# VH-VL binders against o60147, part 77

Target 1, 175 residues: o60147
Amino acid sequence: MLEKNKYLYIFRHIQTNQVLLSQGNVLKKTALFQLPYPLQKPVAPNGMRPAKLRKDHWVPLLKVEFPNESMFQSVFMQLLNYRKYRSVQPLTSDLLKLPIPVRRRKIMRQEVPNTIADLADILNKEKFPENSVRLQLSDKSDSEYADWPPSVQIDSEEIKLSRGFREKTTVDEAR

## First folded at step 3 (VH-VL)

Design p38 (framework fv_lerdelimumab)
Fold by ESMFold2-Fast, scan of step 3:
Structure p38 (fold): chain C 175 residues (1-175), chain A 120 residues (1-120), chain B 109 residues (1-109)
Amino acid sequence: as target 1 above (175 residues)
Amino acid sequence: EVQLVESGGGVVQPGRSLRLSCAASGFTFSSYGMHWVRQAPGKGLEWVAVISYDGSNKYYADSVKGRFTISRDNSKNTLYLQMDSLRAEDTAVYYCAKDSEWLPYYFDYWGQGTLVTVSS
Amino acid sequence: SSELTQDPAVSVALGQTVRITCQGDSLRSYYASWYQQKPGQAPVLVIYGENNRPSGIPDRFSGSSSGNTASLTITGAQAEDEADYYCNSRDSSGNHLVVFGGGTKLTVL
């Protein structure tokens, strides 16, 4: 069976807990443009070089399997729009009381619960057949950040971080 | 203000080709899927094609598959429809339509349309 | 591919309530959106995601859905509401991602 982009791969940064969305099981450098806060400071007098993508610093957060490519693209684009909307909202008074570095760390740590809540909100706005969307998490407790619609089936097996989102070999699947 | 402006329509003979353009402004063009929808004179709306935000994925209605090619240039904020092997039944007003921010494959903005007449 | 069925015409008296209906199997899986089209003009989105109104659409327009059926209701119809109304939804299968209803011509008497 031919596979097209019907999987949404969501990664989190091991140090900052920032989130990146991906159409494939391997992050591309262009995904870094999703981040509101640069991972690196300007390094040259002539300006800032783009942040380097350190693939070893990003680990699986969750994987979503959609019934087809169009539903995947729909949800993927809506999640990108939700992230953009959040990045331009005014900060709360509580956050404004914090020093800038502390404030940014607190905001970045909220990206995991925010992304999960946004995903659930989008799936609640779309009609999907019951149990048609499969969700697999690295930590099942993260599913508690949202109320899921009947269309979502949460996999009882967590993502194995040692293998990331890599496909199992035939030998691994036989075991 | 969101604006979509189609151009390139006209009268063409059967079997010929025509290229339509849609100039987009007032939104981040590169963030949204784009569609072509057509309407034959006095008839209803018919979906024609879609292209993803980055141009990597394209889908067509069966009636045009293999004859029409959708494309986009995000640097120019422009959507295209290359129409080859035109038939009389392709005669229609062609609208470009923007994917909704909240519900993709629904159209929150439409252009004014460009008329394509396939006639001998 | 799924088909969406609309009655071709409906009439309503000025100030009265009218309901335009859209039926099809795709509506079991996806919400309908509704478009208003006046002669010589492009369609205008009036309802999306079952019952949401875009900015600038009067509150007399509302949507509802149940099973394979979606409805557009205009409460207190005005003369300017006279137009063709189209529903659309997503196709749950095949190569057709979007389907439109055949349209309903609303006459305001």
Scores: ipSAE 0.000, ipTM 0.485, lowest interface PAE 14.0, mean pLDDT 80

Design p39 (framework fv_lerdelimumab)
Fold by ESMFold2-Fast, scan of step 3:
Structure p39 (fold): chain C 175 residues (1-175), chain A 118 residues (1-118), chain B 109 residues (1-109)
Amino acid sequence: as target 1 above (175 residues)
Amino acid sequence: EVQLVESGGGVVQPGRSLRLSCAASGFTFSSYGMHWVRQAPGKGLEWVAVISYDGSNKYYADSVKGRFTISRDNSKNTLYLQMDSLRAEDTAVYYCARELWFGEYDYWGQGTLVTVSS
Amino acid sequence: SSELTQDPAVSVALGQTVRITCQGDSLRSYYASWYQQKPGQAPVLVIYGENNRPSGIPDRFSGSSSGNTASLTITGAQAEDEADYYCNSRDSSGNHLVVFGGGTKLTVL
């Protein structure tokens, strides 16, 4: 049985600024498949995982609340498609001219502004009701990477930086 | 050390089904994506399918979409390829391969031959 | 088939240098990896991520990339290097995610 979901959670890596999308408030290992592997040097034996999923290395970037499951699914799938599209696009000649370590860092750091711009682009193309989508950021200045449609309400409260959007299950609860 | 051992190949008539298995040992199987790659007799390598480390994501070559299903059982360290509606063009040695990077393979099995003929 | 183009055959004298090339538009954006295959055996990864060697691969193997071309170079070819060599890369066209070159048969004279 499928669960209804109205929330999109977006995380960033504290060192690389790579971005992971999640349907839940805690990252799952499956999120690693979102990362663009061909542009990263492999680490044996985890060559398919350019960044190891240490949950303490990922912090909230933003959270989006949709009024219903249909709108959530539409936006979430479109964001995944934008990420897939970016990972298979030819690199610009300017990027190809940079030394590999510099090129990798530039590409990875652009994931935050790119994801925010893609989210805004999707929301601008959809005709959602005014103030129907709630956006909460860890750093409100990140909202400036895009122009938002009237359907978006940006929350004045920032997300507190932590391990995920909420504390993970503690050892006391796992007993 | 890392070992991948395929089994399940054989001779089968067109339109029938076969299930291939790949037994993995010497590494943490649940930490790696796995691929199937095939090679027709005397021909080159052709990518067939991939499955993510936890089984949640799967992708297929256009030539096998809708006919083949990749799956895995991490508790048994085993990769599978269910092949339905087999065609003569599916005749090949089928290799399982461990993913170093998406589309790059650091270890391969010995292969298992599938022959589709009347 | 494949959108990556390799010459079907190449020869090299023992101890000499040979370069095997792979050409395709995807190589402008993605690194090539290279596989050695001997008759009746599975492929063996010899170069990945442009110019990285897996453990156990001799340092006479090296890779390079420029524009739409990737090259595998064997400096001081040995008899045991006689094999088929395949390049592969990621492909975003035609609904293919991975593409292999047609293969190059290397003969060591």
Scores: ipSAE 0.000, ipTM 0.469, lowest interface PAE 13.6, mean pLDDT 78

Design p4 (framework fv_lerdelimumab)
Fold by ESMFold2-Fast, scan of step 3:
Structure p4 (fold): chain C 175 residues (1-175), chain A 119 residues (1-119), chain B 109 residues (1-109)
Amino acid sequence: as target 1 above (175 residues)
Amino acid sequence: EVQLVESGGGVVQPGRSLRLSCAASGFTFSSYGMHWVRQAPGKGLEWVAVISYDGSNKYYADSVKGRFTISRDNSKNTLYLQMDSLRAEDTAVYYCARDDEWFGELDYWGQGTLVTVSS
Amino acid sequence: SSELTQDPAVSVALGQTVRITCQGDSLRSYYASWYQQKPGQAPVLVIYGENNRPSGIPDRFSGSSSGNTASLTITGAQAEDEADYYCNSRDSSGNHLVVFGGGTKLTVL
């Protein structure tokens, strides 16, 4: 049996590049509350929000293995705090001049590089043991968004699953 | 299985009104935005209007703004398009379509209903 | 002119590869989706989110985008692929959430 709560599963949206964090290898509907737009007013450019989690729209970005649950919890909570901090920062003048829909799409596109940079920043601050944190990425070039500390090992193999971190059943379900 | 069925089309004189309906089944209607898209005979697709999942936000093509009103009744799983001050150029097959998410991806379409505006 | 520009017609020989293009400034900010329409039928979504296929769409259909251009590629065209193809994207003006290209009629020779 594998130790409980030592894996962080990070997903990205196939079109928007929005990022969701998960303690499990499958997303729960409550993960949608991590998205800034559904939790704030005005909500979305047209007022539309994801009302249902569409798992086929989210693909693996990376998987992080920690040596124990306490390290996982520390990093996970800090990463959520970084995301919250970013959501309340003043927008740059370049972003402020854009129409709301264009502005939000540009912000969403930056979540992948921002999440990777934030993860690396947290791991650089925490001074974990050498080679104690394992990263496995879907696209290894995404590791280039940040400089990684000696505590991090990057897996030579990329995540090959195109349907989340585990193959989904081919059960006939509505889109 | 997702199904969208349009109704309410027909022949109408210029300046009159028509109301189209789109009956949805096979999914949680109240969770999705909905669109109307039209196609004049022998012409391409033209987007007409969109309504958010809860009905709070609506957007229209410039060609119909002020004349058409999109609405929905989530308790009846039905989308509507009220068309006022109809013109000959409104002659088209009208499709309803489901908005996959607010990205504007129309993943399921109805069969369409023909509206002919003529004397 | 239309916000999204497509060539009105293109031909391909049976079994060959064809690329249909869509151009517009909004494609710098939004991905294109692609729809196939056969005579007398409703449109069918064939590609979304740059290069994703809905269930039931053959793997010979693929999408790509770069800058202000999106492309639909059909590798090894079949007779049943003869149809009108439309791209759509979000409107950059904020008045419309969806805008369609003018459509491309594909003839399979």
Scores: ipSAE 0.005, ipTM 0.472, lowest interface PAE 13.1, mean pLDDT 80

Design p40 (framework fv_lerdelimumab)
Fold by ESMFold2-Fast, scan of step 3:
Structure p40 (fold): chain C 175 residues (1-175), chain A 119 residues (1-119), chain B 109 residues (1-109)
Amino acid sequence: as target 1 above (175 residues)
Amino acid sequence: EVQLVESGGGVVQPGRSLRLSCAASGFTFSSYGMHWVRQAPGKGLEWVAVISYDGSNKYYADSVKGRFTISRDNSKNTLYLQMDSLRAEDTAVYYCAKDTLWFDEFDYWGQGTLVTVSS
Amino acid sequence: SSELTQDPAVSVALGQTVRITCQGDSLRSYYASWYQQKPGQAPVLVIYGENNRPSGIPDRFSGSSSGNTASLTITGAQAEDEADYYCNSRDSSGNHLVVFGGGTKLTVL
C-alpha cells in the first residue's frame, strides 16, 4: 500500500519522449489528456475510437516524494498549468521553419528537460523545509536540466526500468 | 462558490485606453490560468488572451497583440486587461474566464463588462 | 491558423434529438469543448474533452468526434436547451491559439 497524494510519478514515452504526470504508480487512461499532440485515433466509418493507453510504452522518468498531500497537490497542479501554458505560447522561428512532423518530434523531445526545469522552478518558488522533497530518477543525469533548491534531496539510487514504480511485485508486465 | 466579477467597461473614444479588472473568489486563484474572451454585439465568441497561474507566461490573439496587456495580482485575486489604442472593432462584452488544468476549457465565466469604442 | 465552422441555426422539436456539428483541421488533433449561451448571459461549459460533462450538466448532453468533425448531441431536447452553442479548440497551425466556432442558434419548437 502506497500513501496516496504524497508521491508524484512522472513517466516518459519510450519512442516520443513525451511526459505524463500521475498521482499513482500506474498510469490511467485519463493521463492521455495531458498530451499536447494526442495520439492519432483510428478512424471508423461511423465514428472515432479513443486512443488506447499502451502502458508498456511508458517508463519511469522520476518519482517525487512530498512531505504532505497539500504540497503534493500544489506542485502537481502547478506542473499541469506549466505544461498547459507552454502549449499556448507562440513557437520559435526556428521551429516554424520545420515541417510539421519534424517540428512535433522536436517539441515532444523537449518535454523531459522542460518538465524537469518546470519542477525545479516551482520548488525554487516555494519555501519547503530543507531536504523535505525527495527525487528518485531513472537516469540521474536528467537532474542536470535544472538547479535544485535546498529543499530537494536527490536519491543516489536510480529507478529500475524493468520494475517501473512498483515495489511489491516480482514480475513486470510486458517490460 | 466560484465567482468572477468584471469591471472597468464603458464608452471610450478611438485611440484611447481602458483597463478591465476581474475579481475572483471561491477557488485558489494562484493555481489557475485565466483568460479574456470577448463578444461583439450580435456576434460570436473571440478568444483574446491568456495568462499562466504565476503571470510568467502570456499569449494574445493576433488582433490585439501589441495593444493589449494581460496581467494578474495573485495577492488580490485579480486579473487585468490593459487595452491601448482602442479601435471600433474592439467594441464587445469582455468576459473573464477561468481555465481548467488540461483542456483550454473555460469552466467558469464572469457576467461580462461592455466596452464601447465610439465618439 | 484554422477556423472552426458551425451551421448558424438548427431547430428541434421538444423531446427529440438534435446534433450540432463543428468542423476544422484542429479537431483532428484536439478535442472540442462546447458552451451554451442564453441571451444576456455568460457562456456555460457543457462538454469538455470528447464526451465529459461538468458537474450539474444533464446527461442528455453528449459529445463525439470523427476526423475533423466534433458533434454535440442533445437527446430529448427540453425548452431550456434553447440557446446559442459554441465549440472551441486549439489552433492546428501550431500556434496553440484558442479558436471558437461561429456558433449555432438552437430553437426548440
Scores: ipSAE 0.006, ipTM 0.499, lowest interface PAE 12.3, mean pLDDT 79

Design p41 (framework fv_lerdelimumab)
Fold by ESMFold2-Fast, scan of step 3:
Structure p41 (fold): chain C 175 residues (1-175), chain A 119 residues (1-119), chain B 109 residues (1-109)
Amino acid sequence: as target 1 above (175 residues)
Amino acid sequence: EVQLVESGGGVVQPGRSLRLSCAASGFTFSSYGMHWVRQAPGKGLEWVAVISYDGSNKYYADSVKGRFTISRDNSKNTLYLQMDSLRAEDTAVYYCARDQDWYSGYDYWGQGTLVTVSS
Amino acid sequence: SSELTQDPAVSVALGQTVRITCQGDSLRSYYASWYQQKPGQAPVLVIYGENNRPSGIPDRFSGSSSGNTASLTITGAQAEDEADYYCNSRDSSGNHLVVFGGGTKLTVL
């Protein structure tokens, strides 16, 4: 079925732990607009260009398989909205005491556990059929950031990362 | 005591611009996300825009995207809404509102400022 | 499209119980908050996070939810409760973060 998608791909930034959601296994430059803290400073004053996507800095975090496109779309949109809402939440007292650069780094580090917790929260609320949603993680210990509903089945096989003399990206650039 | 006081409303012609201000006091303004919500005369509430605690994230209702700009000056404890290319349908009382936390929407609202777009 | 639907008007006799309902797909995923608005005044938060009352809100106000429906209950309605009531939730369907119901005008007889 053309144009149907039932997979959600979640990527993590190697240095900042910021998270990007993707409808495909290829990260597109427009995904950078999801980030509350830009990876790069603003461009020259005479013109504005989007931040450059460094695909070698993003690795797979989690792949989610849904039974159908409708369920995928519902969860994907809810995750995007959770991220937007988190970006406008009040600061906690402990974060308020930190210098701005330290505060931002600590907030960014929490995106991985927050995204996993948000996904689990959404799946717990949706009450999908038993074992209908399949998760495949790059590191299975990341599943411990949340309590999963009966609808979720965690794959025993982890997502493999390329390695060798040259570090290979885990992001497919094919169109 | 937490207070939000809007100003800048008035009568303006279609296609013109107007800037609203919301002066905050009684809390750490720089810790909270802030929203603009409007209400047309005799109608219901409509969400307009939100800005994060540090101004790095902004989101808009589709009806105002590209025409309105939300901003803040944390050193002055002030929230702004720059309204460009105003249309008759933008006529409303504009409220600024504070985002309480994850589960609630708005725990404090200003008194509102009326914007009338009329030729 | 995520919308919150409310009946436009309801009436209740003084001292009786009234339930105002709000229906929409976003309520399956997000809690409802409720606002009271009297003529010429700003909205006042009366219930948040499904069933929490802000300081100063009488205990006759309570909230509940089930499936795609949220309810505001006023037990023993008073004359001062006559107002418009709006439900509010996060939008699950699109680029909007927040959606309001159309409002329900409560008349206390």
Scores: ipSAE 0.304, ipTM 0.715, lowest interface PAE 3.3, mean pLDDT 82
Fold by OpenDDE, second read of step 4:
Structure p41 (fold): chain C 175 residues (1-175), chain A 119 residues (1-119), chain B 109 residues (1-109)
Amino acid sequence: as target 1 above (175 residues)
Amino acid sequence: EVQLVESGGGVVQPGRSLRLSCAASGFTFSSYGMHWVRQAPGKGLEWVAVISYDGSNKYYADSVKGRFTISRDNSKNTLYLQMDSLRAEDTAVYYCARDQDWYSGYDYWGQGTLVTVSS
Amino acid sequence: SSELTQDPAVSVALGQTVRITCQGDSLRSYYASWYQQKPGQAPVLVIYGENNRPSGIPDRFSGSSSGNTASLTITGAQAEDEADYYCNSRDSSGNHLVVFGGGTKLTVL
């Protein structure tokens, strides 16, 4: 029995640069559970979970195509683990030298490159077959955030998803 | 030079309390998370607890949760471990270690202080 | 809680290469750090990240990872390398932030 290809979509918040993982090309409300609750006291000041999902505030970062569910699940769970870890880590000396507002902004801005780097690291460790994973980025330059293993084939075309949605529409572009 | 010096170890009876200290020098103490790691005689390393740079967050191993309290005084460059309801299995050399990040591990360790829990 | 497993003991001939491996689910998600401990001494970080050496650590020490494993390799073992080696990583269970392997006693023959 052949398994269907599985897709991982990663979205970023247009303001906070927070990252959400999605199994579909449309964000679900349940995706917000990936974010820390704002009233929680995190080690790093990056906890923010909106009460409501504003799909129009989330833009696609990348799309990853896996040949089977097993590979997808493995990578997906590992990504969540990386994120969770970072959220509870003590702040580094460099960050502590910064004013709190600046620090928070910097931490949030790092979520995108960190996620990309995490993905690359996970894929490097998994040692999947050559060109078995397809990566499509919204911005090709984002691929420079990490070294990709031979298992990853970077698509020459940029991702065409709209903000938090499956397809770009005129309405979405106006937002 | 970065230095970590543990103190407060000794012999105590089960059920008693003991407070360990770790004096830090040679770096900006308030900028780093700190860990306690222990090692029972002839055994391996066991992670005990971690505290964030500002003391706002604390996490513990299940084996000590509810009994041990990690704290710090950044004005004194000192890390503490309050150990209550001590058990025989808590007998170990206790190390303080400096955390860098998830990537870099513990780059500096103290020499440890011995805690012996015995009747 | 997550666990990291190591062989309790390994041997290497002087000048030869030895690989110490750590295995655990956490290693799928996190890098391992490696610590060397000699009798009566505190652990010393020898490898962190994928393959990073702290200052003062000889270049014969290297690190690697694959799947749920991480490995410390000593290329050209020296007598002074005889020690216990511990791996650690972050704990994926949520009960611990950090977990150590059981340690590997390396004997240099």
Scores: ipSAE 0.007, ipTM 0.550, lowest interface PAE 11.0, mean pLDDT 86

Design p42 (framework fv_lerdelimumab)
Fold by ESMFold2-Fast, scan of step 3:
Formats: sequence, C-alpha cells, structure tokens
Structure p42 (fold): chain C 175 residues (1-175), chain A 118 residues (1-118), chain B 109 residues (1-109)
Amino acid sequence: as target 1 above (175 residues)
Amino acid sequence: EVQLVESGGGVVQPGRSLRLSCAASGFTFSSYGMHWVRQAPGKGLEWVAVISYDGSNKYYADSVKGRFTISRDNSKNTLYLQMDSLRAEDTAVYYCAKGDEWELLDYWGQGTLVTVSS
Amino acid sequence: SSELTQDPAVSVALGQTVRITCQGDSLRSYYASWYQQKPGQAPVLVIYGENNRPSGIPDRFSGSSSGNTASLTITGAQAEDEADYYCNSRDSSGNHLVVFGGGTKLTVL
C-alpha cells in the first residue's frame, strides 16, 4: 500500500499572477478550469493538436506537505471551494464601471494574496499538531499575506518540480 | 509601436558595480513581465533575469544569482538591472526584452554593451 | 542544467528547404521558441508555442516538435534569411526559467 496526495503545489503565472492548484508537482491541462478567465492557448497551424498548458509560463508559488492524505484532502477541497466561491461572487459597483479588460486584470492580480490568505484561514481552523504542516515558499515574503497557526513550519528551500507531463510517484510503481 | 531602449553600459573594472536601464514605450508596461538577456562578443544568447508585471516576483540565472538584482519602476516605464561584483565573464551586450502570456520574449531592445576589463 | 543542443552551422541553397534542430530533455515538457539574429541587430521572435508566427513573419517559417526535438523549417529560403537562429525553452532544473540553445548559423548559398 502506497501513500499519495500528501503534497499540495500552488503555481503562479509569471506575468499575471493567476494561480493554479495541483495535487502533485505536475500541472495538468484540466487545472486551467480553475481560472475564472481561462487563457486561450495557441494551436498548431494545421489545427490538429488541441490547446496545451504552457508549463514554462507557470512557476511554483508554494508547496505544502501534510502529515497524511486525509488532512491534505480536507485542506485541498476547502481551498478549491474558496476559489470557486470567490469566482462567482457579485462584482462591486466600482469594478463594474471599469472596461472588461481592466476589470479582469484587477481581479487576476489579487489571486496570489487571496490564495495565501485562504490557505492560512483553512489551516487556522483545522486542529493539526504543532509543526506538522511544512510550508515551502518560493518567496518567503509572501508568507506575510497571512497569519499562520502553530501547526505550520515555514521552510525557504527551493521547490523541486518534475519536468515531465507525468509525475513519477510511488503510486506509479504499484500498477 | 513597441520600443525598448537600453542604457547604462560602458567599461568597468572587475569587482565594481554598474546599473542598466531599459526605457519602454508603445505598450502598457505595468501589465507585462520583463527580461534581461545577454550575449558575449561572438557568442550565443544567455538568459539573465525576469521580473513579474508588478515587481513582486524575480528569478535569476545561476551565473548571476546573488550578484545581480532586477527591478522596475512602473510609474516611469523603466526596467533596471543592478550588477554587482562584476567579472570579466559578464562582458556582453545586455538586451531588455518584453514578455507576454504566450511567449516570454516577443520584443527586444537594441542592447547596451558592458565591458568588464582591468 | 537542462541544455539545448543546436548544430553550430548549416547551409541551404537559395529557394531550397532547410531544417534547424534543437534537442534537449526540457522539450519533452515545454514548447520551443525560435529567434532570428542578424549581425549587429537584436534577436527577432519568428516562432513561438511550437508553430505560431508573430505578425510580420513570412509563412515560409514553421515549427514542429517531437519527443526531445524541436525544429525550425524554412521552405524556399531567401538571401535575407541568412542569420543566426536560436531556440529557447524552459530550464526545468529549478534554477532557470529560460534556457537558449547555442545557436545555428544559417548560410544561404
């Protein structure tokens, strides 16, 4: 029996700061459905290939290691629900007065602070043991977007990612 | 028309510092990531650094990490590269380049020459 | 680090087809982009996202990708295509975001 999904990876678009969540160190095309304003991908001139995720445009924002899969699953699902909830909320009158492209840019620019704040909020309401959750940030200053509970240990080591379209996990060895 | 104009290059002694500037026009500077790329005389292109649209995220090539600092001033439409502890191997033409959502380097400036010599 | 390998030189006769190749493990996961550089000039993006041309780039330029190899093809080479060509991609070693190939000098005979 092999353990899986103990790690949450959060990626940031290098130019827009839009955020994608992943259960592993590989971004899948389906992750694009998390975006409120989906990016239009280029296609081959012959039109035979579907649009692809541009992995070279996404970099790690943070990585979270949980004590076990159950705690990971709880936090991950709550975080996805927070993101979906934000995407369907009514816009303020000030935002509605802006042209659509300007409005979208302002909303997208808030994804990094919002995601970090949401993660911290979820972790603060869970009952995790002290120093049981390891948070690795690509930029440690991003930790200042929120107050973290005693269960979180902040680590500034570089986040290592798989290069391929598939993550080679211990689960892969079981099939 | 997109224009990028680099400046600040010159001859500098090893161990000294130099700051490069890139003046941008013809696009909404504050909406795009920006890059520095260098090219040693007669050699190929080497990526140096990138900065996000708002300046919050920065990444560097291993060869310059800890010595170079990328920054930007969106109010002045200007990109900067602070180069400290310069070495002879840093001698190159330094290009400023605009990033976009589909391709990282869609427009380039003409470059500014940095010569590190005793 | 994730290296991108290009042949240093290639020649093509005027009006003929030439293919310039770029090889590296990162190309299994990431698109290659291609840049043209003429002497004394800044590089110009000619292909991105596998096979997309920026506005103003002639349709004789095309790109393709298979496995660890990306290719730039020029069909019906013109004298003005004589230049150095560089591929780039993401460096997935965790230290660089962008890596360039060593460049290929194209001579049009």
Scores: ipSAE 0.000, ipTM 0.468, lowest interface PAE 15.5, mean pLDDT 77

Design p43 (framework fv_lerdelimumab)
Fold by ESMFold2-Fast, scan of step 3:
Structure p43 (fold): chain C 175 residues (1-175), chain A 119 residues (1-119), chain B 109 residues (1-109)
Amino acid sequence: as target 1 above (175 residues)
Amino acid sequence: EVQLVESGGGVVQPGRSLRLSCAASGFTFSSYGMHWVRQAPGKGLEWVAVISYDGSNKYYADSVKGRFTISRDNSKNTLYLQMDSLRAEDTAVYYCARSDEWFDAFDIWGQGTLVTVSS
Amino acid sequence: SSELTQDPAVSVALGQTVRITCQGDSLRSYYASWYQQKPGQAPVLVIYGENNRPSGIPDRFSGSSSGNTASLTITGAQAEDEADYYCNSRDSSGNHLVVFGGGTKLTVL
């Protein structure tokens, strides 16, 4: 019997610091729809290769374990809503005066601290039991981007991936 | 003025180790991904390794995996390349380079440091 | 395919236009960046992201991309443009994160 998803994996791009959310330890090509700026140039649909998810360019940022699927779904949906909200907010005057490439780099670089802050904000608003949510970070210093509620237990042990994804860029890819 | 200055190159025997340093100045070092790129005498450029702005992500060219280790100390504005089990084919000028947030644009380069692997 | 192919040499007359090309399957998915290298010097980024020019690079340098090919164009070549030119891009095979072309030696006649 398949256990329903209780895990949230967040991946970081090694160059842009853009963030992808995943319900499992394997990134799907459809996760690229979360990105406001593509990591690769667009390709024509006729006669060219489709845009490709380079799984070897993404590394785990953090893993969150929830007590049950209901709590996971609540937090996951709220994170997606926070990301959508951020994508439609007006740019600040400071950002607007920058050339487009510089502006995009500044926005992308903030995705890690913004995602961590959003996760903490959601967890602070939810009424989860003490120590019921386990947060594993690849780098424990990233926990300093936010203040965490009593429901969260922070652990900096290695994030174990049950499926290989670095060599199999076609595994779990959507067309 | 934005600068990268490499050091630590020299002559080394096959099978031994050497550590390269790259000192950064004139920009917020902790905000940028950093790369090592090498060039054998009279040959083309070859990418070696990358490290993310915070040091949490590292990737290597297949030719150096398991032998080279990239690292950084953001408190000292310094990038390192630890080169173990050196081979004659590692003989090259080694450049450190800064990337922007896109993967493949190296906008600032050091002047390079020569590593010669010979018996 | 993880390879980027450049012609090893090209010549242009002073004041004329020259185009240097870079070909590879990765260029269908990723933009090329271009570097100028003069003897004994470090490479200098001249074009990135198809046709963006860093501050201080003369406007005679431009880039273009189509299909599996990226091109660097120098309009009105000057003597000081004589150099080796390298393209680079992301390696789509997953074996390398960055791949460089073999380089093109430009001679200004």
Scores: ipSAE 0.000, ipTM 0.470, lowest interface PAE 15.5, mean pLDDT 79

